# VHH binders against Acidic fibroblast growth factor intracellular-binding protein (FIBP), part 32

Target 1, 363 residues: Acidic fibroblast growth factor intracellular-binding protein (FIBP), of Homo sapiens (Human) (o43427)
Amino acid sequence: TSELDIFVGNTTLIDEDVYRLWLDGYSVTDAVALRVRSGILEQTGATAAVLQSDTMDHYRTFHMLERLLHAPPKLLHQLIFQIPPSRQALLIERYYAFDEAFVREVLGKKLSKGTKKDLDDISTKTGITLKSCRRQFDNFKRVFKVVEEMRGSLVDNIQQHFLLSDRLARDYAAIVFFANNRFETGKKKLQYLSFGDFAFCAELMIQNWTLGAVGEAPTDPDSQMDDMDMDLDKEFLQDLKELKVLVADKDLLDLHKSLVCTALRGKLGVFSEMEANFKNLSRGLVNVAAKLTHNKDVRDLFVDLVEKFVEPCRSDHWPLSDVRFFLNQYSASVHSLDGFRHQALWDRYMGTLRGCLLRLYHD
Short names: E, the ipSAE of ESMFold2; O, the ipSAE of OpenDDE; V2, 0.75 times the mean of E and O plus 0.25 times the DockQ between their complexes.

## First folded at step 21 (VHH; framework vhh_7b18_3)

Design t1 (from q1 with S110D; at its last look DockQ between E and O 0.03; V2 from the best seeds 0.00; counts 0 for: pae O 10.4 > 2, grease 25.4 > 24.2, placed apart)
Fold by OpenDDE, look of step 21:
Structure t1 (fold): chain B 363 residues (1-363), chain A 124 residues (1-124)
Amino acid sequence: as target 1 above (363 residues)
Amino acid sequence: QVQLVETGGGLVQPGGSLRLSCAASGFTFDDYWMGWARQVPGKGLEWVSYISSKGYTEYQDSVKGRFTISRDNAKSTVYLQMNSLKPEDTAVYYCARDSLETYDSFEGWDFDYWGQGTQVTVSS
């Protein structure tokens, strides 16, 4: 029940509905109109003039608060506005909340002025107000700028500096990670994927493929503190080329195939298809690894995964369960290959890739 | 160098009016939030009013309806129109600039520069 809040004394009353309207980028006039249409006058008995005044006061307050919301800890320490802690948390959480449609349009793009210029088009495409788009974009950029200078856990840094929920902080971590690595997400083949799908993959990559994942603080004090959680482990990426032996060596490939097929015989509904396509699938997965050795090709990771693995499996009507069984056995069987020396590397790679592929595979 | 110079203070009778001016220099005025604070002898500094770069205003409860803050960006000046003055309004009034830096401090409303102040005395 949206009640008209009146400012009494120094206490800052926050109407959540009005706050939502403000965040959505509506003008005072439009907000008032929307509130009227919602039946607020009938509900409260207030006049239109009172509603306008109330809305305007809230907007003024929000505008004043916005500077504090740019640095959420300031909101907690400021003495001008008397805001209960629960309301402070709400203000912060909602201010940094974003529209999925919007984030999908900007995910993986550079958070620069150039991208900001494109917000008009995004606004038109999504139906989100330009003001809201700008706010959300600026939030992404702001968080990016703050955490890019920090060492340690990306999620923790975001939570510490912006006081976001764990969920929202993880989302922002994904956004920052994608922006930093410039992953292509806008291609047609990826349109079926949600932000959640990408965020899931981001989380796995951040945990397993970044420098922060290996826990080794660079011993060289002079080494420009590469953001451990934003950047992919370059050494790891370079080492991925060693995995090529799994498909380049015919004996290894054949043995791997044999092991996987033996293990999965009678367990997969699509066993025949799997057996027939094993070499192609393996080549696809290993080639993705090889491409990651090149920074320029990292951007195509998701497209490559979809094209080389997801689409082939879908075309053969693999159930998700079979995909899971295959990926599990495919990964595990490598440990039985005599002469393969890169098991740890393989596990690090496939552990993440498996999770990503399963998430990307919409059944 | 950032400089804030207050003028317009003086002696006024209860119910009278004064208009304070603050001339700002040494920075891009229109980018900054500006405000007024006052200090009563023996008491701490208290904020009176502030105005955003976009012209949104806020007032302390004690001065609401009586005081009006405004700014002229062309003149790099912030004003405080004080009407219906009361003896309780007697204080040194300071012009203040709010910092544009959003990440440098978590100490709340942050004034980075103050003027020298102007004395306002309300007495019969």
Scores: ipSAE 0.005, ipTM 0.256, lowest interface PAE 10.4, mean pLDDT 87
Fold by ESMFold2, look of step 21:
Structure t1 (fold): chain B 363 residues (1-363), chain A 124 residues (1-124)
Amino acid sequence: as target 1 above (363 residues)
Amino acid sequence: QVQLVETGGGLVQPGGSLRLSCAASGFTFDDYWMGWARQVPGKGLEWVSYISSKGYTEYQDSVKGRFTISRDNAKSTVYLQMNSLKPEDTAVYYCARDSLETYDSFEGWDFDYWGQGTQVTVSS
């Protein structure tokens, strides 16, 4: 695997395996023990004393580099450490990488003193070292503080300022978006969901429900109508109350049900269950929209989606294919409702909600 | 105003013990993580140990098993029990408070307030 590296001459030599041990929070002693167990002494012919010295020298080098890693463009432009560009990218990417178990414990929480002071509990619960927990938390907060006041694409801003891969930048965008909006993720009903499930939904909401999602965004640099991917479109959220007519007007509700049932007869294994529960499912989905109208209650979005849609469908044993058929037709049939005047609003709401619900519906 | 005052230093023979105390004031002690660092002549400043607000502890390798950090939240005091002392432990020992408001931590820690230090000398 990797050869023993020490700092020599003009070029800084970085052992990637030792870097990983340092990032994971192992002491020099523990890192040496792990390296011995890996068979490196047999592979290289080195003594244990040489391995100890090498590990300590690497840790000293990493300590010197860490401030540059907090501001990645500084690592790119500094002249003291001669690090090849491919190694710079690796150092940065791995420094900002995170553990699934860690991010899942902090997702949607404020990136503040209150959360940071309880990282020892998270370390104990997850088995991740406290040093690594603090690094990961500080990375989330560092990215958040840089992008919270920036205009334009959240993903692009993260990539440009931190020099992260597209995948990692998208993950950080989801993390900061959740922290900004304080979405609840920790309730018992949500424990079956991974970070990836929430990040998928975050991407849809960033694309479709933020100020940057409006189709009339200006192209002129001096425009007075700036957008920001962090901020939910408050006019969109307030307009969602207009969707209540779909369940408050008995004739529209009955017609909507009729259109969906006609389209899905003979195509849905759970047709009888869907027909019997249509009005409750529709009221549930429209009530989610009503709660989003009042921004103070956006925190419960995922709890509400699970309670109002996922759990009822799971209780009736809907296969995923039937959930997909239903959501597609439920959304599309509104276009055939005579007298409904909010088609663009509906499409914007359901376009994101349908994708989220399909992602949340698993087991 | 935040204040940290160390006491308990002195001269001790190799193999001996000392207990350092750090009296804290001017902040909500129970919310903060606390630590000890030392300045060894000619080697600069190095961390020794820390203790979380809930009592989780960590030690540098050279003192693990010999030193014990503890806290008494009712007295707003942090202690460092130092056993089996070696001449290499000779240093000025500082009590420090970990910052919870920053994200520019170094080695996972960012101490924002320090005491004036207490001398520990281990000599035969």
Scores: ipSAE 0.259, ipTM 0.720, lowest interface PAE 5.4, mean pLDDT 86
ESMFold2 (binder alone), look of step 21: mean pLDDT 81; pTM 0.816

Design t2 (from q1 with S105R; at its last look DockQ between E and O 0.03; V2 from the best seeds 0.00; counts 0 for: pae O 14.7 > 2, placed apart)
Fold by ESMFold2, look of step 21:
Structure t2 (fold): chain B 363 residues (1-363), chain A 124 residues (1-124)
Amino acid sequence: as target 1 above (363 residues)
Amino acid sequence: QVQLVETGGGLVQPGGSLRLSCAASGFTFDDYWMGWARQVPGKGLEWVSYISSKGYTEYQDSVKGRFTISRDNAKSTVYLQMNSLKPEDTAVYYCARDSLETYDRFEGWSFDYWGQGTQVTVSS
């Protein structure tokens, strides 16, 4: 049946539990087996044969609905399926939902055939069915292709075109942002991090490091510029090299260390460790800034932050409170360096980086 | 340029067996996932089986245990071994290539190139 199923009544019969099983990629037989094990036959008095027939009928309906779910506004305005508005929203939201284990395997990769051909390996590794892996990947790609050329807020554009909840739209914004800007997330050192950790960092970067974060209008009326939340601000990234003076000028490095140590003496449990490692930590964080300007196939920001900051602090057993005290003072003390002339740049960089580092510092 | 050529269809009695072959050309066969679909009289087009580039397989419920999909990358060929055939299996069988670049359009699968089809008839 390639044609849409037609019901003669005013509503389409939809079982939410069967919908979930269909989205998860189970065959009708496997879905029935799972439901039998959950006790549905005892609860309803149905036979296994009746359950299988009902499940098959639902799958037929879902296959017809799937074409509309790819363009959610069309589902809301079509006349063939009579679906109540609350159930329309549920169908859309769950169709676009994704598994943590799945998104972690593809986060930051190009949404291309090269990645899609590896979905069978991901299916085996995660235990998520291949059909579900393909649905989730194709959803990411579909959203990316719709919004990649749009100006304005990624979140708003996703919500408008796909009718997703605010939370799910923010998650998709993070996914497409990382795919567009190619952040490495799959290295062994990063496996302790959840999607939520990366999504938190993406929200900060979208807010503060993109072309959309620059609030100035074009000064030349003939100039046409493609200002999008998708794109990291290249001028900002290039300017980050100016922060190298904080670690290349011995006098500035020594003064910065002195100011931080004076402010934190008696306040950190790990003061001795911080004092001994200050220059290495500072060089790490400043060198991460300089690396961001490179327009590579993939950015190692998170790998570098973990290697240069998180791992050293973990090795010395810093409590989170000491990490917070250090990052606050490390960032603030630069304002007392009279020879340093890049205060606004520093604030833009460290304002986001501090939030990211605090989020990354767990296990 | 892309070509998929099915062979092996025919008339078979219930309980019999048939092996379909699909010779592929015009693309890097080893990189692509392949599948079989069938046009059942009165029922429309439905997928039958699927095999990934690395050999992972999936089957429609009605054929699981009776049909086996396989591939021979050296010959750029995908096969469908059909055992214990039933009259319900009567259909035109199509070999198809999965599109690794387009959105899902067919029961969670995205087929972009199809063969011409081969008739399988199961009748006493």
Scores: ipSAE 0.062, ipTM 0.615, lowest interface PAE 7.7, mean pLDDT 85
Fold by OpenDDE, look of step 21:
Structure t2 (fold): chain B 363 residues (1-363), chain A 124 residues (1-124)
Amino acid sequence: as target 1 above (363 residues)
Amino acid sequence: QVQLVETGGGLVQPGGSLRLSCAASGFTFDDYWMGWARQVPGKGLEWVSYISSKGYTEYQDSVKGRFTISRDNAKSTVYLQMNSLKPEDTAVYYCARDSLETYDRFEGWSFDYWGQGTQVTVSS
C-alpha cells in the first residue's frame, strides 16, 4: 500500500532502456552494470548510487505493472498508475514481444507445463535468459487460454483482449494455431525456415482451412483475417481423400499432365524437368492432402511439403518464377477435367497450398 | 517398429490397487514423453497421465492423488500405480507415446503410438 501511494497523482516515469533490460531478464545488479558500461554516468553526471536506486525503482514499478500487463485492458482502466496512453501501448507491445529464436524453439509445441520444463535447454541454446524465456512462454500460454474459448476472428480476439498491434496479434494467432494443431517445425529439413515463413502459412490456413474460414484464398498476405478459428475444418480434411482420384485415375493424371504441359510449353526454363517429374510432383501434392485426413499426420504437413515438392524442385534448380507458373497452371488445369467432380474442394486445398509452397521454397 | 505392450490389468475390488506396466521398443525411449489413456466402452478415449523424459508428471483431475506414473529408462518401461481404485476407473487402459507437441480439442493430449490395451475392472 505504501509503495502504491507514491504513484498516486504522479506520472509514472518509464525508462524504455531499463524496461528492455527488465524484459530481457537481467537482475538489477546486471542491469546497473550494463547501464554503467553504456556510459550513463558520464552522460547524466549521476553517481553509481543514484543509478542503483533509479534502476531498482524502475524494476519495482515494472513488477507492480506486470499484473496489469497480464490483462492489458486493466492497465487502461486502472487508477493507481498515471501512465500516458502512448506509454501504455509501449509497455504492452514490448511485454508481449518475443524473440524469433525463442519462438522457433517452441513453435508447434504444446503450451504446457511439460514444455515449460524444457525452457532451461532452450535458454542455453539460444542465449536468451531463462526469465525472458519464461515470460515469453507464459505470454503464449496466456493468450492461448483466453482465445481458445472465443468464437470469431482469432486475430481480432487477440488484438482486442490484449491490445496488441495488428502485426503482433497476427504473430500470436500463428503461434496459437500451431500450438493447437500438431505441426512439426523442429525437423532438420525445416531448419531453414523462419518464424515468418510459418506465420505466413498459418495465416493462409486459418483463413481457408478452419471452421470459420470464408473459403477464399487471400491474394495479399497482409489482408485482414475474418471469422478465423484455431481448429481445422474436420469435414474439409476428411473430404480431401477425394482428391486421390487425380493421381489414381490414369486417364485423369495423363490429361492433367497434358493440359499443364501444353500451357507451360515455352514458358518454363525447366520445362523438361517439370514434364519428367509431373507425375511425382502431382502424387506428392495429392498425397499430402490425403494424409491430412488423419490427425496424426497433420503434424507432418510442412515436412511433407518440403520433401515432396520443395526439395524436388530445388534439386532440379527451379527458379521461383517457374514454381509459381507451375503451381498456378497445375491448380487451374484441374477445372478442365470433365471427369473430376471436386473442383471446390480442390480450389480450397490448392489455393492455400500454393501460397504456402511459394513461401517455403526460398529461392 | 514402435511397440508398446501393456501388462498388469485385471479385476480388483473397490479401494484396491493395481500396477500397470508398459514395455516399449523400437524407438529411443528416453527421448519421448509417455502416457496412459483409458477408454470406457461406448465412450471416447481420455487421457489419464503423462510423464516426461526427465520425470515430470501430469495427471487428470479425477485420478490425482490416487495414481502415480513413473518410468525406468534403463528398462524402457513406463508404469502406472493405481491406488484407491473406484468403479468409475473401470476401462481399457492404453499405454501411449506422447510427444506433447500439440494441444488438441481432445482434452489436450496427443499420442502418436498406442499399445493394445489392458482391461481394468473395479467391482465388488
Scores: ipSAE 0.000, ipTM 0.190, lowest interface PAE 14.7, mean pLDDT 87
ESMFold2 (binder alone), look of step 21: mean pLDDT 81; pTM 0.821

Design t3 (from q1 with S53D; at its last look DockQ between E and O 0.01; V2 from the best seeds 0.00; counts 0 for: pae O 15.1 > 2, placed apart)
Fold by OpenDDE, look of step 21:
Structure t3 (fold): chain B 363 residues (1-363), chain A 124 residues (1-124)
Amino acid sequence: as target 1 above (363 residues)
Amino acid sequence: QVQLVETGGGLVQPGGSLRLSCAASGFTFDDYWMGWARQVPGKGLEWVSYISDKGYTEYQDSVKGRFTISRDNAKSTVYLQMNSLKPEDTAVYYCARDSLETYDSFEGWSFDYWGQGTQVTVSS
């Protein structure tokens, strides 16, 4: 079976290396210089003039394609450029790819307020070209704008409208979710966290704490068409105040402690520390829930989690395994508390929180 | 060796249905985009549909709503369900593997491997 490339129509020349240079925001001149440094002239025997022309041609092509990349489905359906599907996917995927350093600078911020000055600062800080920063920022904004008007799964909507890989779509979902909820991520205490850490937490929150998670179609047609996956479930958040009883009621708190300690005795290396700090840890976790009832405090979720749980455990040198055991038992033991009536609420809250905390806990 | 074997072609009346199958071997099927192309005698090859490794599908406008591409990775098989067939759908249909390799020379609609083809004839 002869490897015959079947070419239909006029082929669009796309050099992936040149495309990368273009995406990274290099001028034609700089791109040519970089290509020369890479030894391309020696490899190909081309002259500098040919290289210049070649680079320029690619840049022109990319510029023309960029408008289509803003609406990826248009790239697939257009008749001007003959690009194979896999290459189309590559173009789209790379165009919407972003630098982790960049996204960490803008994560949780309003995407509408990206001023030139702000991007200049980020560019300087990260070493990413301004043009690349602008592209990435605009991509975030574009995706946000499109999906904010859509109902249903955030990830699915992103995949459908921008034809991104599942991974990249999930990343964008996280970015959109953080931007929509205005989570603070720039505090010093959070600098040890990667975008991946936040994205992981976003995924859990989207799945469990949004309106889409409840699976019940809002019965009230008049209920404001809130994007089910972008917004936190307000009713859920309001209900979280009910969890205060776990720390406010001394009997419940003591019983909960007793159950957890009984279950974990002999299993934790840091049992003594856990026992001594149980009330504080529990208060911290429950208070985080209580704060979520206020929209203005939702932004501090990650800071609060780190301050109230991660840092205390780190200070006592908890191994991750012990953190896991603790959180599992802490969550599960509530089911044995007589008089506690909010088990479903607790499970919804702690199921997500446990996962987030474990991810946030870097040992 | 990469091998693609099409089956399921035949003669059908207008409005009828056919299901094409393509058995793939000789490569990691799950990693590749697969597609269908067709060729009318005397005309050039045209793409009909493709499916990504992750299940993303696209169709030519002329077949949208009528054709459905799917894949079974466990069987290393790609399918084309063709409904509401029209005389203009008469062609040799080829199963094809889409190239995932990056290259800097030619970027046209391209498949790197294709089968022997199966004849589809829509006639009253």
Scores: ipSAE 0.000, ipTM 0.205, lowest interface PAE 15.1, mean pLDDT 87
Fold by ESMFold2, look of step 21:
Structure t3 (fold): chain B 363 residues (1-363), chain A 124 residues (1-124)
Amino acid sequence: as target 1 above (363 residues)
Amino acid sequence: QVQLVETGGGLVQPGGSLRLSCAASGFTFDDYWMGWARQVPGKGLEWVSYISDKGYTEYQDSVKGRFTISRDNAKSTVYLQMNSLKPEDTAVYYCARDSLETYDSFEGWSFDYWGQGTQVTVSS
């Protein structure tokens, strides 16, 4: 268990439990009270006065250290604290860590003074101290501001400039991706989803739907192009309207349904429900694609996916395995539609959308 | 440009009360969070209380229940009602504006403008 490091005439410069209390926004008085209630005086034989002094000394050190934590590569060159490399990495990682409840409240919102003014309400709702809410928000904004003008991999840029673990850098990539594109995440229909669910989808979209996703093909970037890895590929989104033929052409819609039903007969527990609802499900998914040309409709992507696909399938009690079978055949059967000319576009759209829908399908 | 002017300090007996006022000018007061900090003799500067533009309040634990922060947006003024004063409350009290535009805040607060301070002395 964690033990207080007590020395005659000295205190430890870095106590990880005290660092956590400081990051959580507790005053010295509150931190001391929490440390006393943990039983540390009984465990160590320390007096309350020693504990108070130790906590204050740690807080002073952390206050001085915080300036360096805002620019982590500068921490590598500091000489005042003589912090070993392994502890530098720990301090950085924990400083940038965030609460699930907090990130879920701000995900997709602009990282502006307008949102920062809402942190008092978020603090009240979540029970996270306002100081901690402001630290976490400022960290998101700091990372966003560093990477917003950069080209290349969002994850690599974050990891390089902030010295974060791979996991945390990927989480920040999702956060800044959502903030840049302003995805709606707060509607009631979406409240069952965790940050992890959105981050999974963000990773797929970053990989497949951004300008970075087209980097293997010859690219002719004008100086006016915004080549950020967190920007959605506008040309791709404009092209998605071409997928409407799959539901506007009665013969293609009927053939698509026939191919999927033939492939899945005898294999789905919910086959009758799928067959009855096929055209509505297909219209839902294709119409989501066709709407993505408008920024307002991009922001509603997750609302639309839940409303047009997740809710209908959940209402008919589809097991996850049947959802997977359906999405695989729904996607693959389009390749057998003679006269459909947008196979690469479809694969790019549905390759990401299948992963997102499977992740969104839980409760 | 930005100006914060504190009034209401003075000498009081232990258990007494004071009401500090801070008149603000040179900015759109309604859009900013405001706070009070104090410089205790022989100690560092410490925050005392904050109030958001919507009236959310926070207090340092040593003053919670005794001090009340409030604001009057029509008068561009923030107040600190200090009751049950103790000798330990003796300090210079500063009104401050929180800069919501920065992202290099320390401990969640980023005061960018300060008043001149008003002395509060609690002694028998």
Scores: ipSAE 0.151, ipTM 0.640, lowest interface PAE 6.3, mean pLDDT 85
ESMFold2 (binder alone), look of step 21: mean pLDDT 81; pTM 0.819

